# Ledger of designs, part 3: miniprotein binders against Guanine nucleotide-releasing factor 2 (C3G)

Target 1, 226 residues: Guanine nucleotide-releasing factor 2 (C3G), of Drosophila melanogaster (Fruit fly) (o77086r1339to1564)
Amino acid sequence: KSLEIAEQMTLLDAELFTKIEIPEVLLFAKDQCEEKSPNLNKFTEHFNKMSYWARSKILRLQDAKEREKHVNKFIKIMKHLRKMNNYNSYLALLSALDSGPIRRLEWQKGITEEVRSFCALIDSSSSFRAYRQALAETNPPCIPYIGLILQDLTFVHVGNQDYLSKGVINFSKRWQQYNIIDNMKRFKKCAYPFRRNERIIRFFDNFKDFMGEEEMWQISEKIKPR

## First folded at step 19 (miniprotein; from f1 with Q52R)

Design f2
Fold by OpenDDE base, last read:
Structure f2 (fold): chain B 226 residues (1-226), chain A 120 residues (1-120)
Amino acid sequence: as target 1 above (226 residues)
Amino acid sequence: SIQDKLEELKERLEQLEKELRELEKRLSRDPNDEYLREAIEMLRWAIQMLDRAIQRLQNGDPEAIRLLKLALLWIEIALEFMKRALRKNPEDEKVERLAERIKKLADELERIADELSRIL
């Protein structure tokens, strides 16, 4: 069941990811205008919805044992997502488990250790080194973490002039962009060999059933007072 | 031969420059077309990249192939911007024709790059 869920998450992610056009990521990196990048925006929205959905699924459970059961299920799903190179849903679920409202609750040592181990992939202190290495070694099909692509493109844009002198292009800037975009293009061309499961897709319901951040904190503090 | 490929690349570069000029003429009629403007800039970059590739190839430098790949990417992105422009103005037959011709040029450049990769 956890594998099947991971497969369906991956299918949904792949459908959205493949629709992102290269102009969208370049325009977004340049001016942060979401209106010019509708497919990109839809993909990022999907990521956020999935994270909030997962948080909500955990926090709505009144029994601590049931919460642990759900967290363990998400951990199993994440392991499958990682194996199938779906970093998008993997990180969306990680964002849920590592969120303030969830993380502050009392968990079994094993859960805390697993979540910590997953966080090592995106350790900011190392500038996502582990993730970058894993991605470099990844063969398609793969769904990358789009946030880092956007960050890297933004960094290249801000850090480099378009021209070195009058009429002379900055080749370094263009190569840096090339490396990012070419890698993204490589992953867009490959499909996952999974079949659609309408029951699971309906269960997700586009991940629309989530509570706001304030409500999540209120529930968290009710479960475990500060 | 490498010399044959050089001549072919020079011809394709000249063709691309002609298409760019036509696209610039089109932009002059609607200077507020943001997507055409982006496409034009990217094609300008690609032209410089191709020119550099040709120069490197004249010296037998395998870096020429990488520069061709770089140019190709930016041509492809320019084409995507042209496609975006066409979505806004689907009746713009001139932009459509230009995009088709530029796509053919890109395909030819890709072929040349692949062939050079076998020689160098």
Scores: ipSAE 0.890, ipTM 0.953, lowest interface PAE 0.5, mean pLDDT 93
Fold by OpenDDE base, last read:
Structure f2 (fold): chain B 226 residues (1-226), chain A 120 residues (1-120)
Amino acid sequence: as target 1 above (226 residues)
Amino acid sequence: SIQDKLEELKERLEQLEKELRELEKRLSRDPNDEYLREAIEMLRWAIQMLDRAIQRLQNGDPEAIRLLKLALLWIEIALEFMKRALRKNPEDEKVERLAERIKKLADELERIADELSRIL
């Protein structure tokens, strides 16, 4: 069931998210060194694998009706993910459905409209305003989109001096970082009340079964020539 | 009383400064220890934040509590960096003892912040 899949995705995400240490996000924002941030890297890798896995599951289907069925299934899963405040898996699946190789294919109007509506949450023209508002209204448990946390921390780091004068710290910079980190910490402490379903977890198989971008484009162009 | 809390905060600030000096001495033995360097920097920030909190509290300003929370976060992060340093060098008893003492200070500061929140 779509709900059960969403719950298991959320459990996997939560396990990885809670392992991220605050030093990792601060260090990454400063120097983008992967070796210093192994848990953060694992979480980011998981996000990417999930997206590529979803793309691959759709593109490997030769029948258009079966592709639509799978896309509709992912849309249902995404709706559940959104309800349970899992923005990580929600956006991973959205990135799959909104990817060039998939988006260019012919879809029912309803699918296109649903995907468009989901994209409104992360509209870059508004600096993720809708997402930020939704997150602000969210009570734990929640898995935030880590990409924006990293972006915000990077922006604060680059845009502000550590010191205003000799020996005087930039309190504004430290408060900006505090607000980001405190919010992240708030979500790290809360567990989801879901039970593991080993069948579904095995079905995911760590999302390792995916094809590369080039292969995805080749299949897409074979389905719908340019 | 607020005055009692002020004296407690001043004492904790002095203790934190002492621990910082000891940590700086430790870093002098291995200047390339990145994690200790980060911890030291964050503790320096926390000390300034605590100092500002004390100044605000002298005037009965509730902003003192927010500044204490800010300081506490950075002490917590500093402790996480010290933990990373210890993972790299588990036999560093000096860093371990310093981390333990700083953690106790953080716990005391948290207590004081909570108590102040009830009276301000």
Scores: ipSAE 0.891, ipTM 0.954, lowest interface PAE 0.5, mean pLDDT 93
Fold by OpenDDE base, look of step 19:
Structure f2 (fold): chain B 226 residues (1-226), chain A 120 residues (1-120)
Amino acid sequence: as target 1 above (226 residues)
Amino acid sequence: SIQDKLEELKERLEQLEKELRELEKRLSRDPNDEYLREAIEMLRWAIQMLDRAIQRLQNGDPEAIRLLKLALLWIEIALEFMKRALRKNPEDEKVERLAERIKKLADELERIADELSRIL
């Protein structure tokens, strides 16, 4: 069921998210060095693999009706993910559905409208206002979108000096970092009350079964020529 | 009383400064230890934050509690960096002992912050 799939995705995300150490996000914001942030990298890779996996599951289907059925299934899963405050997997799947190879295909109006409505949550033109608001109203357990945390920390780092003068720290910078990190810490402490389903977890197979971007485009263009 | 808490905070600040100096001495032996360097920098920030908190508390300013929370976060993060340093060099008993003492100080600061929250 879509709910069970969402629960298992959330368990996997939670396991990876809780392993991220605060030094990792701070170091990454400072120097973007992946080697210093192994748990963060694993989490990010997991996000990307999920997206690519979802794209691949859709594009490997030759029949348009079967593709629509799978997209609708992902939409159902996303609705569950949103309800359980798993923004990571929610956005990974959204990234799949809104990807160039997928979105350019002909879809039923209802699918297009649903995907569009989901995209409104992460509208970059509004600096993710809707997402930020939703996150602010969210009680744990929650898995946030790590990309925005990294972006915000990077922005704070680049935009502010560490010191105002010799020996005087920039309190504003430290408060900005505090607000981001404290919020992240809040979500790290809470577990989801879901049971592990080994059948579904095996079905995911760490989301390793995906095709590359170029292959996805080739298939997409074969389905719908330019 | 607020005055009692102020004296407690001053004592903890002094202790934290002492631990920082010891950590700086340790870094001098391995100046390329990036994680110890980060920890030291964050502890310096925390010390300044704690000092500011003490100043605010002298005036009965509730903002002192927020500054304590800020200091605590950076002490916690410093400890995480020290933990990283220890993962690279698990035999570094000096860093381990320093981390333990700093953790104790953090716990005491947290207690004081909580107690102040009931008074302010």
Scores: ipSAE 0.880, ipTM 0.947, lowest interface PAE 0.5, mean pLDDT 93
Fold by OpenDDE base, look of step 23:
Structure f2 (fold): chain B 226 residues (1-226), chain A 120 residues (1-120)
Amino acid sequence: as target 1 above (226 residues)
Amino acid sequence: SIQDKLEELKERLEQLEKELRELEKRLSRDPNDEYLREAIEMLRWAIQMLDRAIQRLQNGDPEAIRLLKLALLWIEIALEFMKRALRKNPEDEKVERLAERIKKLADELERIADELSRIL
């Protein structure tokens, strides 16, 4: 079940990721206009919905044992996602488990350690070094974390002038963009050999069944008062 | 020979410059077309990259191939912006024809780059 869920998440992610056009990420890095980048926006929304959906699935459970069972299931799914090189859904679920409303709840030591170990991949203090290294070593098929691509492109855009002098392009800037885009392109062309499972896809229901952040905090504080 | 490839690259560069001028002419009719503007800018970059690649290749520098790859990426992206422009104005036959010609040039440049990678 956990493997099948991971496969279907990966199929959905791949369908959305492959639709992202290179102009979208460049435009977004330049002006952050979502309207000019509809496929990119759909992909990022999908990421957020998955995270909120997972949070909601856990927090709606009244019994602590059932919550723990669901967290353990998500951990199993995440392990499969990581093996599949699906960093998008992996990080979406990690964002759920490491979210304030969920993280503050009492969990078994093993769960806390597993989540911590997953967080090491995306340690921001190291500028995502572990993730970047893992990605560099990854062969397609792979779904990268789009957030870092956008961050990197934005950083290159803001940090570098387009021209060194009148009519002379900044080759350094263009190479930096090339490296990011080329890596993205490498993964965009790859397909996963999984079959669509309509039952599981229907179960996801486009991850629309989620609660807002305020409601999540309210439930969390009710479960474990401050 | 490398010399033959140099001449081919120079010819393609000249052709690309011609297509750029035509695209600029088209933009002058609709100066608010942001996607055509982006495409033009990227093609200008690609032209400079190709020029640098040719210069490096004249010296037998293998870096020329990398510069060709860089140019090719920006031509590809320019073409994607032209496609976006066409989505807004699907009846713009001029932009469509320009995109087709530029795509052909890109394919030829890719071929030349691949051939050079076997020689260098």
Scores: ipSAE 0.879, ipTM 0.947, lowest interface PAE 0.5, mean pLDDT 93
Fold by OpenDDE base, fold request of step 25:
Structure f2 (fold): chain B 226 residues (1-226), chain A 120 residues (1-120)
Amino acid sequence: as target 1 above (226 residues)
Amino acid sequence: SIQDKLEELKERLEQLEKELRELEKRLSRDPNDEYLREAIEMLRWAIQMLDRAIQRLQNGDPEAIRLLKLALLWIEIALEFMKRALRKNPEDEKVERLAERIKKLADELERIADELSRIL
């Protein structure tokens, strides 16, 4: 069941990721105009909905043992997602488990250690070094974390002038963009060999069943008072 | 031979410059077309990259192949911007024809880059 769930998450992610056009990520890095980047926005929204959905599924459970069982199920799903190179859903679920409302609750040592181990992949203090290395070694099919692509493109855009002098292009800037975009293009060309499971897809229901952040905090504080 | 490929690249550069001028002429009729403006800018970059590739190839420098790949990416992105412009104005036959010709040029440049990779 955990493998099948991971496969269907990956199928949905792949469908949205392949629709992102290169102009969208370049335009977004320049001006952050969402209207010009509808497929990119849909993909980002999907990531956020999945994270909030996972948080809501955990917090709505009244029994602590049931919450632990559900977290362990998400950990199993994440292990499958990592094996199939789906970094998007992997990080969406990690964002849920490492969120303030959930992380502050009392968990078994094994759960805390697993979540910490997963966080090492995206350690911001090392500028995502572990993730970048893993991605460099990854062969398609793969769904990358789009947030870092956008961050890197934005950094290149802000940090470099378009021209060195009148009419002379900045080759360094264009090469930096090339390295990011070419890698993204490489992953867009390959499909996952998974079949659509309508039962599981209906269960997800586009991940629309989630509560707001304030409600999540209220429930968390009710479970474990400050 | 490398010399044959050099002449082919020079010819393709001249053709791309011609297509750029036609696209600039089209933009002059609607200067507010943001996507055509982006495409034009990227084609200007690609032309400079191709020119640098030709210069490097004259010296037998393998860096010429990398510069060709760089130029190709920016031509492909320019074509994507032209497609976006066509989605807004599907009746623009001029932009459609230009995009088709530029796509053909990109395919030829890719062929030349692959052939050079076998020689260098």
Scores: ipSAE 0.890, ipTM 0.953, lowest interface PAE 0.5, mean pLDDT 93

Design f2
Fold by OpenDDE base, fold request of step 25:
Order: C-alpha cells, then sequence, then structure tokens
Structure f2 (fold): chain B 226 residues (1-226), chain A 120 residues (1-120)
C-alpha cells in the first residue's frame, strides 16, 4: 500500500510539474508574480497542501500509537518516493514530519533518527549539497524540488548584471541560468510507468482536507503542553 | 567540413538577426507587450552567443558547441514567450509567422550543433 500511494503521489506531481513552462520560473525569479505563473503556482500550492494534509492526518489522531503508525507509514512512503526520484512529494512529507507541531511530540527513537536522516538531504547549512549531488546523479524520470530551482534562479538574477561593459552580455549569468533550466527541462520530458489508481486518488481528495497552522499548534500543545 | 558548418552558422545568424529586427518592429506597435519584450531580449542574447560560437569555431575550439547549445536554449525560451504573446493575441499573424521561422532556424542550429559534435 505504501508503494502504491507513492506511485499515485508521483503521478499527480508529474502531471503538475510537466505543465510548468520555463517562462514561469524565469518570470517568478524576476518579479515574484504568481499571476504570471499559474502552473508554477498550482505546483507549489500542491506541495503545501500535501504537507498540511499529512500534518493534519497525524494530528487528528487522538491515540499516540495510531499517530506513530501513521508517521511510520509516511516514512515508508517517503522511502518509496526517494527511490522514484520524486523529491517534491518526498520533501512535502518531510516538511510535515519536521514541522514544529509534529516534531515537538514524543516519538520513538527510530522515527526521530529516520526523520533526521531525511533532513540531512536538504541541510541548508551546506546549501543543499547532498540534494544537489543526488539530483546530479539522477536519471529521468524525476520530479525535482522546485523551491531550490526558484531560489537558485532568484540568486542568479539578483546577484548578476545582465550586461557587462560595452553592451556585451554577461555570459556567466546566462550559463548559470542555462545549467538550472537545462536540468529542469531534462526532468520535464520524463514519464512514470505507473497506472492511475482511482481509489487512492480519491483517498487523497486533492489534499484539500487540512487544518490551518494555528489549529495544528493548538492540537500539538494539547497533546504535549509546553 | 568545419568550414561548411561555419558558413551555415553565419547564414543562420544573419537570418536570426533579420527575424529579430522584424520582431522589434512588431513590438514598436505595442510596446507594452511584456512577452514580446522578453522574447526580443533573449533573442539578442542568443545572437551574441551565436556570434561567440562562430568566433570559437573559427579557431577549431570545441567550446563553440557549448555556446551553440546555450544559444539554442535561449531561442527556445524566446519561442515560449512568443507563444505566450500569441495566447493573448491569437490573430497576430506576424508574430505567428516569425515564431515559425525562428523555430525552423532553431531546428537547423540544433542539426549543425549535432553535426559539429561528431567532428570536434
Amino acid sequence: as target 1 above (226 residues)
Amino acid sequence: SIQDKLEELKERLEQLEKELRELEKRLSRDPNDEYLREAIEMLRWAIQMLDRAIQRLQNGDPEAIRLLKLALLWIEIALEFMKRALRKNPEDEKVERLAERIKKLADELERIADELSRIL
């Protein structure tokens, strides 16, 4: 069941990711305008919904053992997602498990260690070195983490002039953008060999069943007071 | 031969410059078309990249192939912006024709790049 769930998550992610046009990420890096980048916005919204959905599924359980079972299920799903090179859903679920409301709860040592090991992939102190290396070694099909693509494009945009003296283009800037975009293009052309499972898709229900951050904190503090 | 490819690249560069000028004329009629403006800017970049590629190729430098690939990417992105402009104005036959011609140029440049990759 965890494998099948991961496959269906990946199919949904792939459908949204392939619709993102290159102009959208470039425009977003320049002006942060969501209206100019509707497919990008849908993809990022999907990421957030999935994370909040996972948090909500855990926090709504009254029994600690049931919460632990669900966390273990998500860990199993994440392992499958990682094998499928679906970094988007992998990191969405990681964001849920490493969220303040969930992380502060009491968990078995094995769960804490697994989550910590997953966080090492996206360690910001190393500028996502482990993730970048993993991505560089990845062959399609793959769904990358869009957040880093946007961050990298933004940094390239802000940190470099478009032109050098005498109207010569900044080749360095254009190469940096090329490297980011070319990798994204490479992954956009891929297809996953999975079949749609309508039962599981209905179970997700577009990940719309989630609670707000304030409610999550309230429940968390009720479970484990500060 | 490398010389034959050099001549082909020069011809394609001249053609691309012509298409860019026509696109600039089109933008002058609607200067607020942000997508056409982006396309024009990217085509200008691509032209400079192609020019650099030609210069490198004259010296037999394999870096020419990388520069061609760089130019091709920006031409492709320019075409995507032109497509966006056409979504806003589907009846713009001029932009449509320009996009078609630029796409043909991109295809030819890709062919040349592939052929050069076998020689260099």
Scores: ipSAE 0.891, ipTM 0.953, lowest interface PAE 0.5, mean pLDDT 93
Fold by ESMFold2, fold request of step 25:
Structure f2 (fold): chain B 226 residues (1-226), chain A 120 residues (1-120)
Amino acid sequence: as target 1 above (226 residues)
Amino acid sequence: SIQDKLEELKERLEQLEKELRELEKRLSRDPNDEYLREAIEMLRWAIQMLDRAIQRLQNGDPEAIRLLKLALLWIEIALEFMKRALRKNPEDEKVERLAERIKKLADELERIADELSRIL
């Protein structure tokens, strides 16, 4: 069950990821103008909606035992997502489980330890070293974390001029951009072999059924008063 | 055979320079077309990459193949920017025709790169 849910999440991610055009990421890295990057915006919006949807699914459950069962189900889904190299949905769900309204509810030790171990993958303290190592060892198909692609392209843009002198191209800048973009294209090209399951897709309902941040905090505080 | 590929590469570079000059003239009619400006700059980069690839190939240096792949990526991205310009102005027959010719050149350059990979 959890495997099939992970597969359908990955199918939806891949559809949006494939539509992102390379000019969008290059222009966004330069000026962060959302008007010029509509497909990139849809992809990042999907990430946020999935995260808030997962938080809402947990917080809406009336019974504490049912909330723990749902968290354990999301953990199982995340393990499948990691195995199929969908880092994007993995991070969206991790963001949900590690969010303030959810984390503060004090889960059993096994859940807390698993979430902590998942966070090690995205530790930013050494320039995302753990994630970069995992990605470098990853064969397609894969959906990478788009945020780091954008960050890397931004750093290359800011840290390098286009020309070393009048008319002399900066090959180092061109190669750095090449390596980031070529790897992204490589992952965009390789499709996942999953078939659409309309029952599960209808269950997701485009991840649109979520609560706002204030409502989530109100419910979290009702469950465990401060 | 390497000499034949070298002459083909020089011919393709000359053709790309011609298409770039035509695209630069088109931009002069609408100098604020950001997408055409980006495409032109990337084609300028690709021309320098191809020129260096030719220099390396004259010495039998396999780095020529890597430089060809670098140029091909930037030509591909330039074509994507041209497609964006066409979405903004779909009736621009000149840009559409130039994009088709540049795509044909890119396909030929890819063939040359593949053949050189087997020789070198």
Scores: ipSAE 0.782, ipTM 0.919, lowest interface PAE 0.6, mean pLDDT 90
Fold by ESMFold2, last read:
Structure f2 (fold): chain B 226 residues (1-226), chain A 120 residues (1-120)
Amino acid sequence: as target 1 above (226 residues)
Amino acid sequence: SIQDKLEELKERLEQLEKELRELEKRLSRDPNDEYLREAIEMLRWAIQMLDRAIQRLQNGDPEAIRLLKLALLWIEIALEFMKRALRKNPEDEKVERLAERIKKLADELERIADELSRIL
């Protein structure tokens, strides 16, 4: 069942990812203006909703044993997402398990160790070296972490002038942008071969059933008082 | 064969320069059209990339192929910006015709890049 859930999450991510237009990411890198990037916004909103949905599924359970069972289920889903190269959903679920309201709760040593291990992939030390190595070895189909694509494009824009002198373009900047964009296009080209499972899609309900941040903290503090 | 491709590249560069000038004229009617501005800038970049590719090809340097692919990316992105301008103003027949001609040029450049990959 965990494999099927991962496949359906990936199918939904892919539908939104393929709609992102290259001008949207370039314009966002230049001025961070959300009204010029509607498809990018939908994709990032989907990421956030999935993460908050997962947090809510765990926190709403009154019984500690049931919470552990659900966390272990999400861990299994994340392992499948990693194998199918869906780094974006992998990160959304990781951010849920590593969020303050959840991380602070009492978990089995095995759960804590696995979450720490998963965090190594997206560790920001050395400019996300582990993730970049994994991605470089990844063949399509793949859904990359969009946040790093945007960060890289932003840093290239800010850190480099367009022209070296009047009318002479900065080829280094153009090649850096090319490498990022070409890789993104490569992953958009190949579709996942998954079939829709309407029962699972209905269960997700577009990940809209989640609590707000304040409510999550209040529940977390009731479970484990400071 | 390489000489034939060199002549084809020079011709396509000249054609792209012509289309860029036409697009610049169109922008003067609406100087605040940010999408057309972006497209124009990227076409300017692509022209320099093509010029550099021609220089490399004159020396038989396979870097010409990489530079051609770089130019093709930016031409394709410029076309996407022109498409955004057309979505905002669908009756702009000038931009539509220019985009069609630039797309044809991009297809021809891609064919040349493929043929050079087999030669070099």
Scores: ipSAE 0.794, ipTM 0.918, lowest interface PAE 0.7, mean pLDDT 90
Fold by ESMFold2, fold request of step 25:
Structure f2 (fold): chain B 226 residues (1-226), chain A 120 residues (1-120)
Amino acid sequence: as target 1 above (226 residues)
Amino acid sequence: SIQDKLEELKERLEQLEKELRELEKRLSRDPNDEYLREAIEMLRWAIQMLDRAIQRLQNGDPEAIRLLKLALLWIEIALEFMKRALRKNPEDEKVERLAERIKKLADELERIADELSRIL
């Protein structure tokens, strides 16, 4: 059911993504004040909860063979997420598999090679070039990586003056913002054709069942002592 | 014709300037309303974008269409900020009426941009 799991993750992501208001991302890029961006906060919290939920699902398994089965299941889900252009959930799960507590457990070579391959897409060297190329070739529907949108808007804000002289706006700054925002709006408009599956949604339980970072490290160290 | 669209744009710009002045007067009653301040700034930007679009259209320059789309984005965002101000003060009938008029202006500007895209 990995395809159906990916579809339901994407449905939940899309629901939160479409609620993000453009003023929220602009205000966040300007002053990074979370109180004025509640829908953006819910979206980023969802990302983090999904990531921690996935880590917890793996680490709570006492049997190494069972942990390996679950990692392979997440890899299958990630392949589906990539194909349906859900970069945000893809990165949430990748961050889980690449996290310190998980990665240090030294997985089967095939798993390690696949995770390394997935990391190439979001490699930050050359300003996320691989991701930007993939996104440029992507038609809606798509859920883009919100972190890069926020980073780009922040860099445009701090790196460009608002006015060239008194009362004369900096058109270059406004065009740079336009290009980022227009692309985000284009993806917000297009819906995914998935039907809600209440059994799977209840299984996720809003991804709230996860361990804290310190507990995850303790379990990881117990599985593979120093 | 392009000349007809030029005249329509000039009329829409004049109307937007009128709505902006009314919004500025409303802000003077509550100068610390940050959402209205943001909306006003973005409308000021949009006015300069429209003025430049008119200048380019006078020369038949298709850059006018890109400038219209730029202005439309910022008008739309300004309307979203006005909506935020209304959520804080739902009984502000003046801001509500101004937002409705600006929305109609944006719809007309979008029509003009679409028609120019087919001509140019």
Scores: ipSAE 0.791, ipTM 0.919, lowest interface PAE 0.6, mean pLDDT 90
Fold by ESMFold2, look of step 23:
Structure f2 (fold): chain B 226 residues (1-226), chain A 120 residues (1-120)
Amino acid sequence: as target 1 above (226 residues)
Amino acid sequence: SIQDKLEELKERLEQLEKELRELEKRLSRDPNDEYLREAIEMLRWAIQMLDRAIQRLQNGDPEAIRLLKLALLWIEIALEFMKRALRKNPEDEKVERLAERIKKLADELERIADELSRIL
């Protein structure tokens, strides 16, 4: 069952990912102007909704054993997402399990250790080296972590002049942008072979059923007082 | 032959320069069209990339193929910006015609790049 859920999450991500237009990521990297990047915004909104949805599913359970069982389900889903190269959903769920309201609850050592090991993949030390190595070994289909694509494009833009002299373009900057964009395009073109399962997708309900940050903290503090 | 592809490439570069000048004239009528401004800038980059590709190809340097792919990416993105400008002004027949001609040039450049990849 966890495999089927991961597949359907990946189908939804892929639908939104393929709609992102390259001008959107380039403009967002320069200006962070949401009005010019509607498909990108829908994709990042989907990421955040899925993360908050997962947190809410765990926190709404009053029984500690039921919460533990749901966390283990999400861990299994994440393992499948990793195997199918859906790094974006993988990170959305990791963000949920590593969030303050969830992490501060006492979990079995095995769960804590697994979440910690998953965090190693996206560890920011050495410029996300572990993730970049994994991505370099990845063949399509793949949904990469959009946040790092945007960060890389931003750093290339800020860290490099557009022109070396009057009218002479900075080829190094254009090659750096090319490498990021070409890889994104390559992943956009490859479709996942999964069949749509309307029952599972209806169960997700666009991940819209989630609690706000303040409510999640209040529930977390009720479960484990400060 | 490489010489035949070199001549084809020079011809397509000159045609792209012509289309860029027409797009620049169109922008002067609506100087605040940011999408057309972005497209123009990217076409200017692509022209320099093509010029360098021609220089490398004269020496049989396979870097010419990489430079062609670089130019093709930016032409593609420029066309996407022109498409965004058309969504804002769907009745702009001049931008539509220019985009169609630039797309045809991009397709021909892609064919040239593919043929050079088989030769080099």
Scores: ipSAE 0.694, ipTM 0.876, lowest interface PAE 1.1, mean pLDDT 89

